# VH-VL binders against b7j9k3: the designs that were tried, part 13

Target 1, 255 residues: b7j9k3
Amino acid sequence: MTTEPGDRAWVLHHYPYGDTSLIVELFTRTQGRLGVLAKGARRARSALARIEAGRPLWVRWLGRGELPVLAQAEELGPFLPLNPLQNLSLFYVNELLLRLTQRRDPFPDLFQVYEETIDALCSEPGEGWYLRRFERRLLENLGWAPDLAHCAECGRSPDAASSEHWLYQAAHGVFCRAHAPDAAVAIEAAALVWLRGAMQTRSMPVWNSSLRRCLEQELLVHLGGRPLESRRLLTAYLRRTQPAMTIQKREEHSE

## First folded at step 23 (VH-VL)

Design y6
Fold by OpenDDE, last read:
Structure y6 (fold): chain C 255 residues (1-255), chain A 121 residues (1-121), chain B 107 residues (1-107)
Amino acid sequence: as target 1 above (255 residues)
Amino acid sequence: QVQLQESGPGLVKPSETLSLTCTVSGGSISSYYVHWIRQPPGKGLEWIGVIYYEGSTYYNPSLRSRVTISKDTSKNQVSLKLSSVTAADTAVYYCARVDYERSYLEYFDYWGQGTTVTVSS
Amino acid sequence: DIVMTQSPDSLAVSLGERATINCKSSQYVSDYVAWYQQKPGQPPKLLINYASNRFSGVPDRFSGSGYGTDFTLTISSLQAEDVAVYYCQQYWSTPYTFGQGTKLEIK
């Protein structure tokens, strides 16, 4: 049995397997999501004990089955301790991959976005734009992203300069005012333009609510209507740490 | 402090058009989403529609065919028109705001006192 | 439309006791839920937004909880001035919808 040449990978999640082993879900550059059996990883002094989320690895595996054996795992960078928010954000991103991707389906572009997302969550904790970017890129890579450039009914395009509000409907895309669906999320044209673009710049904070709702609703369609626990936890944490009252006080003073 | 005040006829005949005005003071409607909400006597609240700061409007589908919301920036006023009224349109009508520019939150933080509209022959 | 269903329709609670009002959405709405208090002859007053964020000026005895489809407004120690009708509201999607209201009275 020949060892595979190896790949850059991130640990998404790991589960105990037997007394001494772990099943490790990896996100790899060339193989996509890959489940591996890490034999002996639970043993004392195991070199594999350092398998943790948030650290890039070089991995080699043996076998062609659904669960090849992890033959090698080397850390490609230093371990950086994440704060609770960063951890929850990573957990959320990882859960999206776990729930929405299939094993052995490579997404090299998404892999890059994933790494960029991790970098962003480390450098800009508390921001949400990089999560929205990841969500959109995930949907795009999976072929599920609706068209944001045209009204689903008439083909009219959002004009960012107009600041016009459009309606987003999950699974269907965007609608202009003339073709408003019965249920949707209102979103500015400029936000749609941002969302369909490279998303290399931060989104405007005022778009946060709309963007979150749009993308979450879209993701929920593909999640079979079963929301992510990580999303709940992340949302709860954000609400606790960034209470509305602080924002309200600022608003009152600004008026 | 931002204040909203609804005004209009208290009585409207069936099949006529209800016309209300929301006057905003202490702030610019160009910075707000202004919503119309109504409450029939002894009943709950029903969202009618919204006008965004740039003028886009969206309505409750249940009322879409009869509702028009507009604004006059020079007067800092938002208008509601509801055509072909019936007894079912009897309600207290409120305008409420959602601050867009200054808030990360979506909520109706300021309400008008409401204006009672009775549809009767 | 997303239907918001409150329970109970009416509640009588003794002064100083805890009052609990529930609100269930017909579909997932994340934490995009607000609570309002309405006294007779007055417009609704915002109490809670994003399910658990207490609005400015709202007494500490008011709290909101919940996520997804089940939400709760709690008054830890009922005061006489808390007699009112309370409404939940979702702003997850248009059209925005309200619960039918819960009338809170003193027992």
Scores: ipSAE 0.920, ipTM 0.956, lowest interface PAE 0.5, mean pLDDT 93
Fold by OpenDDE, last read:
Structure y6 (fold): chain C 255 residues (1-255), chain A 121 residues (1-121), chain B 107 residues (1-107)
Amino acid sequence: as target 1 above (255 residues)
Amino acid sequence: QVQLQESGPGLVKPSETLSLTCTVSGGSISSYYVHWIRQPPGKGLEWIGVIYYEGSTYYNPSLRSRVTISKDTSKNQVSLKLSSVTAADTAVYYCARVDYERSYLEYFDYWGQGTTVTVSS
Amino acid sequence: DIVMTQSPDSLAVSLGERATINCKSSQYVSDYVAWYQQKPGQPPKLLINYASNRFSGVPDRFSGSGYGTDFTLTISSLQAEDVAVYYCQQYWSTPYTFGQGTKLEIK
């Protein structure tokens, strides 16, 4: 059995297999999502027992089947302790990949975005822009991202210099005021321009609700209408830790 | 404190156009989303439409063909026009605001007192 | 349109007792749900946003819960001033829609 040359990977999820093994879902640079059998990983002295999300690995596997055997897993870089928000964010991102990608479908660009997302969630905890970026990039890589550059009916383009509000409709894209669909999420033109761009900068906080709804609705289409538990948990955590009350108090004092 | 006040005719004849005005005080409409909501007697609430701070408007599809919302920034007023009114348009009409600049809100935190409009011959 | 259905339509609760009002959306709306209190001759007053966030100035006895399609407004200890009609509202998608209302009375 020829040993594969190895790949950079992240753990998305693992679950028990038999008494001593784990099935590990990896996100790899060159192979995409890869399921591997980690034999003996559940043993107390196993070097593989340290497999966890949030740390990059160098992995090698044996076999060409759907579930090759994990032959080597080496930790790359230092362990980064994540707070609850960061963990939930990572959990959410990982669940998206697990639910929406197929095994052995490589997305090198998305892999890069994934790593950048982890870096961002570590450096800017509590922000949401990097999650929106990941969501959009995921949709783009999967070929499911609606066109945000043109009204779906007339072809007019949102202008970042304008404060015009457009309507986003999942699966269909964006609509200008003249062609408003019956059901949609209102979103500023500038937010759409941000969303279709590189998204290397923070989005405006005022766009958060719109962006979240737009992308969540879009993802739900591809999730078969089954929302993610991680999303629920993340949302709940955010509401508890970043309550609207703070904004309300500020508003009352400013008025 | 931001205050909204609706004003308009209490009576409108069928087939005529209902015109209402929402006057905002204590803040600039250029910073707000202003919504119109109505409530028929003894019934629930129906969202009519919105005008955003820059002037974009969107309406409830059920009323889209008959509704026009506009604003006069100089007067700090938002207007609602509803054409071809019928008895079904009898309701208390409210304007409500969402602060765009200072909040992420898309729910209605400030309401006017409402103005009663009766459509009758 | 997303339909918001409240239950019950009317509720009579004794003073000091718990009142529970339910709201179900016809489709997934995450936590983009608000609750309002409306007293006779007054506009609706915002109580809860984002399903569980109590708005400023709202008494602690009011609480909201829920996510997805099922939402609940709870008054832990009913007070005389709580007699009103309560409405849920979704702002997940336009058009924004309200529940039909629940009339809360003192038993």
Scores: ipSAE 0.920, ipTM 0.956, lowest interface PAE 0.5, mean pLDDT 93
Fold by ESMFold2, fold request of step 24:
Structure y6 (fold): chain C 255 residues (1-255), chain A 121 residues (1-121), chain B 107 residues (1-107)
Amino acid sequence: as target 1 above (255 residues)
Amino acid sequence: QVQLQESGPGLVKPSETLSLTCTVSGGSISSYYVHWIRQPPGKGLEWIGVIYYEGSTYYNPSLRSRVTISKDTSKNQVSLKLSSVTAADTAVYYCARVDYERSYLEYFDYWGQGTTVTVSS
Amino acid sequence: DIVMTQSPDSLAVSLGERATINCKSSQYVSDYVAWYQQKPGQPPKLLINYASNRFSGVPDRFSGSGYGTDFTLTISSLQAEDVAVYYCQQYWSTPYTFGQGTKLEIK
């Protein structure tokens, strides 16, 4: 029997199996998503650490099949109790991975982005830029991110200093106003430039609503038109509890 | 306190150009996204297009070949021109704005009173 | 184009009772739906954005719900001043489109 080396991992999801066990979906540093059988994990005397979403673990597993047995699970970091918004955000990030990635398909850059996303959601109140960054990095890692640097028709580039609005068409890219497609949504040039960069800020950008709409549309293409339950729940929570958004002062201008 | 007021001719002959203005009071037009929306008699609403605060425009594909929206910041006005009109262009024409302090998306929180345009020979 | 279909086309409701208006989109629109009230001779007035967010100054008896393709406007305890035509509107993708309207009357 050949065992895999131990690895750093995060729990994405789990469900009961039999009386004392769990089936666990892990996101691992070196192997991508991995489904494992956690035998006896629900017993009071289990040698396995508590298995729940948002907990970093050191894991080791036995077998090379589709459902290896979890041999070792040890906590690697502090347990961070999450408030309802943080839990819904984590559920959303995890569901994106569960729906859009394949088991045993490694994405080392995405794993790092996932860890940065978890760190940010734990340290920042409310919905933040880190969800938009995760969405964009996910699309990039899966090879689905559109070219945001050039109009899909003429090759013109967005310029954040121009304050110009552009048109975003999921699956087809971005268009300058001269080449507006029939079906699209408006997005600020600054938002397109932000999506090409490090995607970090001290406060939610004023154009976050445009970002949310565009990224949701792009993700929906790859979800096969089947939206995420986690997105619905997170959105409902945000509309009830955080209708106001911090607004960056905008320079007034005229033509 | 911001108000929108449409103005223009009530009657336009077929094949001519319909020309309307939307005058903003209580604020500067350079601070608003202004949309034009029309409502034919006894029918629903149709989005015509938008001019953004920085001056770019985007139009409903059904009207794109005939429509021009522009602004004049010195007069605090947004203008709509619709060329080659027919009886199908008879409608109440509204200018509307988006509350950009809350969101930059296209739900219309402030509407002008509307102006009726009849296209008839 | 995304078609917004309202039901019913007209509705008669007794004062003080609940009125329910449905709107279905031909495509997924997330929660990017707004509701408007239009009284005779007046422009439309925004009631709800994001499917469920009551706009400032709108009475508590108006509420919205829905996500994806199915949306509902509810008026609890109908008042005489609520006689109007109601429209849903999507702002998920251009062209932005409105439902055909629902005429609400007192029974």
Scores: ipSAE 0.783, ipTM 0.878, lowest interface PAE 1.0, mean pLDDT 86

Design y6
Fold by ESMFold2, look of step 23:
Structure y6 (fold): chain C 255 residues (1-255), chain A 121 residues (1-121), chain B 107 residues (1-107)
Amino acid sequence: as target 1 above (255 residues)
Amino acid sequence: QVQLQESGPGLVKPSETLSLTCTVSGGSISSYYVHWIRQPPGKGLEWIGVIYYEGSTYYNPSLRSRVTISKDTSKNQVSLKLSSVTAADTAVYYCARVDYERSYLEYFDYWGQGTTVTVSS
Amino acid sequence: DIVMTQSPDSLAVSLGERATINCKSSQYVSDYVAWYQQKPGQPPKLLINYASNRFSGVPDRFSGSGYGTDFTLTISSLQAEDVAVYYCQQYWSTPYTFGQGTKLEIK
């Protein structure tokens, strides 16, 4: 029986404050990112649930200032242990939110995508389509997603049935071959169409390397050129354990 | 194993067009992105441009007004034309590929032997 | 253009000793860096991709490291056949660019 409203939240990060307390960065359903003071959270007798990244909580806080006090934190369901890749992926998703969102800026649609991303991360092998979807949806929610439907110079549209390569330039959008900018990277038309759609794939897209590079460049514009530590660690892990994707073309008519 | 071999006239006069051919053996040019890269004598490497497997091209802006890369799938060849040459275009010219089966990002895992082009009067 | 700057321009190392070649990009390039070896009269040969991945068939003594803007190629125990010019290359953005080269010699 509740006496005050609560909210669903996820822990993005926390760090020690004083002898027994934590400062906790939450991503909440209704209030967006929120920093709270978890008094006594490191004591053995704490009334608060264990504060861990990747743990869904029901939370209540008190105070209207910059750092409200966390009054209630209760676990919602079991916490599933994460393997190293899953933990690095979570660290990456959380660091993106910490670096690119502001406190008390609600994003209900992004909150839903975040939860879907955590679910996919827990159930899917490897680095998957769900990270590319999260990156794109984050850019969309923040108003930074480029128009991928039209060449930035002439308005031509990519066609998923076409094998034509397009050029991607961060902060400037996409270009057909007739209007290629001086600095860009190649991307497949099918990848551009995928980014405009539901981004739902049972397996890793074969063009994931192009997507990774393009989305990393776009995010870097908004990160002020400061690299993400989580991405460095995640990338290093992937190079050791999951080689870059390849595509294979039928050669019946070429040979 | 795929092999790449450049061929061409070797000597061209200033203001003329140099024309080079990269012949692919042991595979199809439609399986690879083919790049052209050049190296002036005693100097470093300069990327010229690429032709993708579907035939689209993209060129280094410094050379774009003078370069054309094309392919002939029936002969398994990629061609490079560079117009209005000067002594500064004297170099070894390489064709190179990207192994799209492992990744299609632009690290060049196979290079031809190169062909020397000298531009002089 | 992204400028790739190698240091030193030339390097002399005794057989069996460690050789270290540095490469710095003018902009962030993540780990999209490759290293090449070029012996006289030969085309470049790929050694390393993604900054740290030894390409197939490359001897174990070659290794790469770095991320962002600072990259290193290391030869742990120099052999006579390692005398060459070494180039770093970025493939983060066009035009793809190479370092000026580092000439490695036996001392």
Scores: ipSAE 0.787, ipTM 0.875, lowest interface PAE 0.9, mean pLDDT 85
Fold by ESMFold2, last read:
Structure y6 (fold): chain C 255 residues (1-255), chain A 121 residues (1-121), chain B 107 residues (1-107)
Amino acid sequence: as target 1 above (255 residues)
Amino acid sequence: QVQLQESGPGLVKPSETLSLTCTVSGGSISSYYVHWIRQPPGKGLEWIGVIYYEGSTYYNPSLRSRVTISKDTSKNQVSLKLSSVTAADTAVYYCARVDYERSYLEYFDYWGQGTTVTVSS
Amino acid sequence: DIVMTQSPDSLAVSLGERATINCKSSQYVSDYVAWYQQKPGQPPKLLINYASNRFSGVPDRFSGSGYGTDFTLTISSLQAEDVAVYYCQQYWSTPYTFGQGTKLEIK
């Protein structure tokens, strides 16, 4: 009886294979990322549930090789339609996992973070703070998160109450102003403290732009210099819609 | 409502210290990041450095050994000192600020008029 | 240092026609690029931030695009007051650097 029990999973991506099948990349609760062959999944009368990102499935697979066959896929909840921003955000989160994790490498804590991120994405579609939290948690779970508690040169700690600015250098950590490196970017001490904590907020912090830049630089180190297509698409969408949001924010500040 | 105005001597001798002032009006310097940027005659722009709300500074590495930026909150002024000047330091010097939204990213939404400094014997 | 290289160094465009200015960074800078307009005797004026976000009060004929290393400023219908030198600038990492400028003239 050497079959794998069923497992909770999310679809990260899929590709056509032959005339009627898909190769599907799953993120599973207990086994990490798996590639599976979904035979006949493109047929009009497929016995498998619709294979799509953003919907949890109960899956079972057969075989121990690199591409086991998807034997069962059942939907674990109603389809929740996503608006364009939510879809692009999901595409981004999924591409991060596809690029930064390995197949058959279990990360149960990261799986929980992924589910929390999807929930936040659906609940808070107008703000991207949950993406900053996912980016940081991803780095933490993979063992790549820099020490934000101490200057990399002297060991001094940021103090959010001081309004002090620090310097962030991807792959090298954070520096106090006395030890400023040649190439770096400024970041608020409060932002560094936020990244060390629960990262919970009801509104975008004023320093979200500096967080976005720092986390993007850190992730790029681990992406081997190959930026994410999903990031480009998501960014283009946000900038197309930001002129209206920027005008609204400015009017509120002026009033 | 915020305005920036640079002032200082137009002529400085080689090896001496260039000293400029940026006067902020219509707001407090504790509300804005102030940057210094210079433009040599007929050439492009070079970022010099910044002073943050709390008084900390960060400088272009190419100038770091010679530059000091400071503030005087009682006069609502930011100063720039550049020591050991040469003819290469001849430029229009601007002070500039970052966007009203306090994004902490370095695109400059408002610039002073600039002040010309010539370094010559 | 991240080098920002503009092309062309100068161009002449007829009134009402499209003007296109390119900027290439020596490294990936995401969309952390700004564009400025500078007229003689005046400071630079911000036109675009985040590569494509038109700053408040800037006419609709100005637009920006690009991501990563290749960026473009477009003036869709040139007006007489658009004669100036245009600069791109990166704010991905220090030192923050500017392109060498592109002089736009009426043909």
Scores: ipSAE 0.775, ipTM 0.871, lowest interface PAE 0.9, mean pLDDT 85
Fold by ESMFold2, fold request of step 24:
Order: C-alpha cells, then structure tokens, then sequence
Structure y6 (fold): chain C 255 residues (1-255), chain A 121 residues (1-121), chain B 107 residues (1-107)
C-alpha cells in the first residue's frame, strides 16, 4: 500500500451515518464531486476537522470504490461566521452543484469559480452579482450556456451601448425584437453583453432582476423542472430583508 | 404623482381599427414601461402588450397579428392600434406602468382609469 | 400560455374573520406572482408582488404566500372595504396571464 495524495476540497453537504459517522459530499479540485465516509466524525474526540461548508479543507481518502473512507480532513483557512444571507447563498451554490454535477467528474475551472464565489459572498454585503456570475459560469462549464452574442433567428448582435430590450427564451437563446418568440422574457442588451464578459462589477447592475429570472429559467431546464429548495429559501429571505433592487431615481428630462 | 389617462373613440365598427392613446402626466414615459391590458364586460383581464421606454415592443401572441403599440415622446403618449375588430374586442382598455426605477419585472403598480370601447354595427 | 386558476370563484366571509383565496399556475412560476384588488368601477390595485411582498400602502391584514405553482392571498381580519374581486397574475413568462378572479363578499 502507498501514501495517497491529498486534495483541496469543500464540503457541499453531509448527513449522519450510524451513531458517530457522516456521509460527506465533497467538491475536490482534481476529482470533482466525491462522496466519502467520515468515520467517527461526530464523536467529541474526532481527529477530523469539523465537517462544515464555507471553509476549504485538505482531504485524503482511502479506497477506490464509490464511497471511500475519509482519512484526513484539515482546515486550510480561518473560521469566519456566516450570517443568514451568506449561509443561504452558500446552500444555493452547493445545491446547484449537487443537482447538476456527477461524482468523479472533474471541472477545474468550475472549482476556481466556486472558490471565487465563496470569497465574494463572504466579503460583499447583501445578495450580489457573484451569484449571477456563478450561475452563468456553471452553465458554461457544463456545456449548457446559450449563445448570447447573436439573435437565434437572424444573427444580429446585442450592443451594450444600446437601450434596446431583447427577448430571452430558455433552451432557445436570445432574439432581437424583430424576431419575437411567443413565450419569452425581456432582457436589456447590456445585460446580455455583461453575461458574455468577465461579470465583474462593484455594484449590482440595474438589470439584476432580469438576469435572475433568465438564469433561473435556464437552470430549471437542466433541473428537469424540479426547482431547488435552497432557491426558495434564499428568495423568501431576500423578499423579507432586501426587496427588489432600487436604483437612483431617474431625473425628469426635457426631450 | 404620475397619472395615466386613456382616451379614444368609445364606439368602433366591426372590421375597423381601434385606436387609443395613453397620456402620461406628472412624469415622463422615458422612465416607464407602458403596458396595455383589457377587460371584457364581466370578465377577467387580458394582457395585450408592452412598449419599453426605448421603443421596443412585445405582444400577446393571441393578438400580435392585429396589434401595434407605439409612442410619441414629444407628446408623452403611448398609442394602441388593434385592427380588424369584432364584438369580442369590446372591453375596458387600461394602460398600466412598470416603474423602471423600482422594478424591472411585470407587476403593474399603477393603472389608468380605463376607457370603454364598444365594437358594434 | 400559463393558466392561472383561482379558487374559489366566490367567497363569503363574516366581518373580522379570515379570508383565503388560492391561485394555482399550470406550470412553475417561482415567486413571480402578483395579487390585485378590483372594486366596482375602478381599475385593479396592486396588493402583493413576488408572491409575498406587500406593496407600499397596503394594510398589513393582507398577506401572500406560495412558491412554484401554489399561491395564497390571505386577509386576516375582513373589513367592509375589502369587498372586491381579487386576481392573481404571473410574470414568469409571456404572455403575462391573470386568474379568472375571486369575488369576495361579506356573509
């Protein structure tokens, strides 16, 4: 038997197994999602680090089967308490991965995006642009992101300087107003261009509500029409505490 | 204190074109998405379509072959034209707004008083 | 089109009692549901957006709940001025559609 290499990982979910153990879903840098048995993890004297979401771990496991045994779990970062919004946002991001990825399917670029998302949700006040970025990058990494650069009918491109609205139809792409489909939702051309770029901003874009609806519809296609519990909880929290985005009131203008 | 007021002929003959105007006062149409919604007598509400502040339009598929919505920014007005009308187009017609500064989604926080259009010979 | 089905079509409730109106969508609409009150001879008035968010100036006896396909408007203590027809509306996808209405009366 040889020394097995370790890996950087995050906890997505866990649940009790037997009297003292956990079954843990990990998101690992090199092997994607991995289910492991954390023996004795619930004992007061466990040698394993606390198994919780929101901090990186160095993990090592034993066995080649579908449920290897977690041999090491060491903390790689400081404990930072999460407020309720941060916890719900993390739950949402983790549930997306649990529902949309398979075990042992590596996504190194998505792993990097996940870490950037956790960093942003810990450092940014309120629900922010980083969830929209995660949603889009997830779709891109899984090969499900639609072409936002061209109208699905005529190939015309949205212009970020334009105030023109476009139409978004999940599973079918985007349409200029000349090619309006029967069922769709409006989205600003600038929002479509933002989704194609780096998606980095210091503040919530004015069209965030349009982005949330469009991305929710696109993700729902791949969830088989079965919505996320975490999305319901996060949305309910936001409606109670952070109602729909308010922008600076527009000045009345003469033509 | 934004106000919406619908206006137009109350009687329209079958096969003709219904033409209505929504006049905005106390604000600018460049700040709002304007929708048209109708309510036949004793019946529920039907969304007709929308014009966005930059001039883009989108229509209910059930009416899109007959509907044109346009705006005149200089008069602060939005117009609705519905061609080839029948008795089924008899309704109260409302213009309604979505406040771009408060929301980008289609719940209607303010409605005009409505104007009744009767289609009859 | 997404069909919004309200129940009951008509409801009679004693003053001061709780009134409950249900709305079911034919497909998932997340929380993109609004509720309106329409009194005779008046346009509809927005009560609730996002299924549960009470709109500005609406009395706190009005509340909404629901997510996905099943939605509820509740009036916790009916007042005489609440006699109206109530409509739900989805704004998940076009065409935006309304329920058929629920007439609320005093028993």
Amino acid sequence: as target 1 above (255 residues)
Amino acid sequence: QVQLQESGPGLVKPSETLSLTCTVSGGSISSYYVHWIRQPPGKGLEWIGVIYYEGSTYYNPSLRSRVTISKDTSKNQVSLKLSSVTAADTAVYYCARVDYERSYLEYFDYWGQGTTVTVSS
Amino acid sequence: DIVMTQSPDSLAVSLGERATINCKSSQYVSDYVAWYQQKPGQPPKLLINYASNRFSGVPDRFSGSGYGTDFTLTISSLQAEDVAVYYCQQYWSTPYTFGQGTKLEIK
Scores: ipSAE 0.760, ipTM 0.868, lowest interface PAE 1.0, mean pLDDT 85

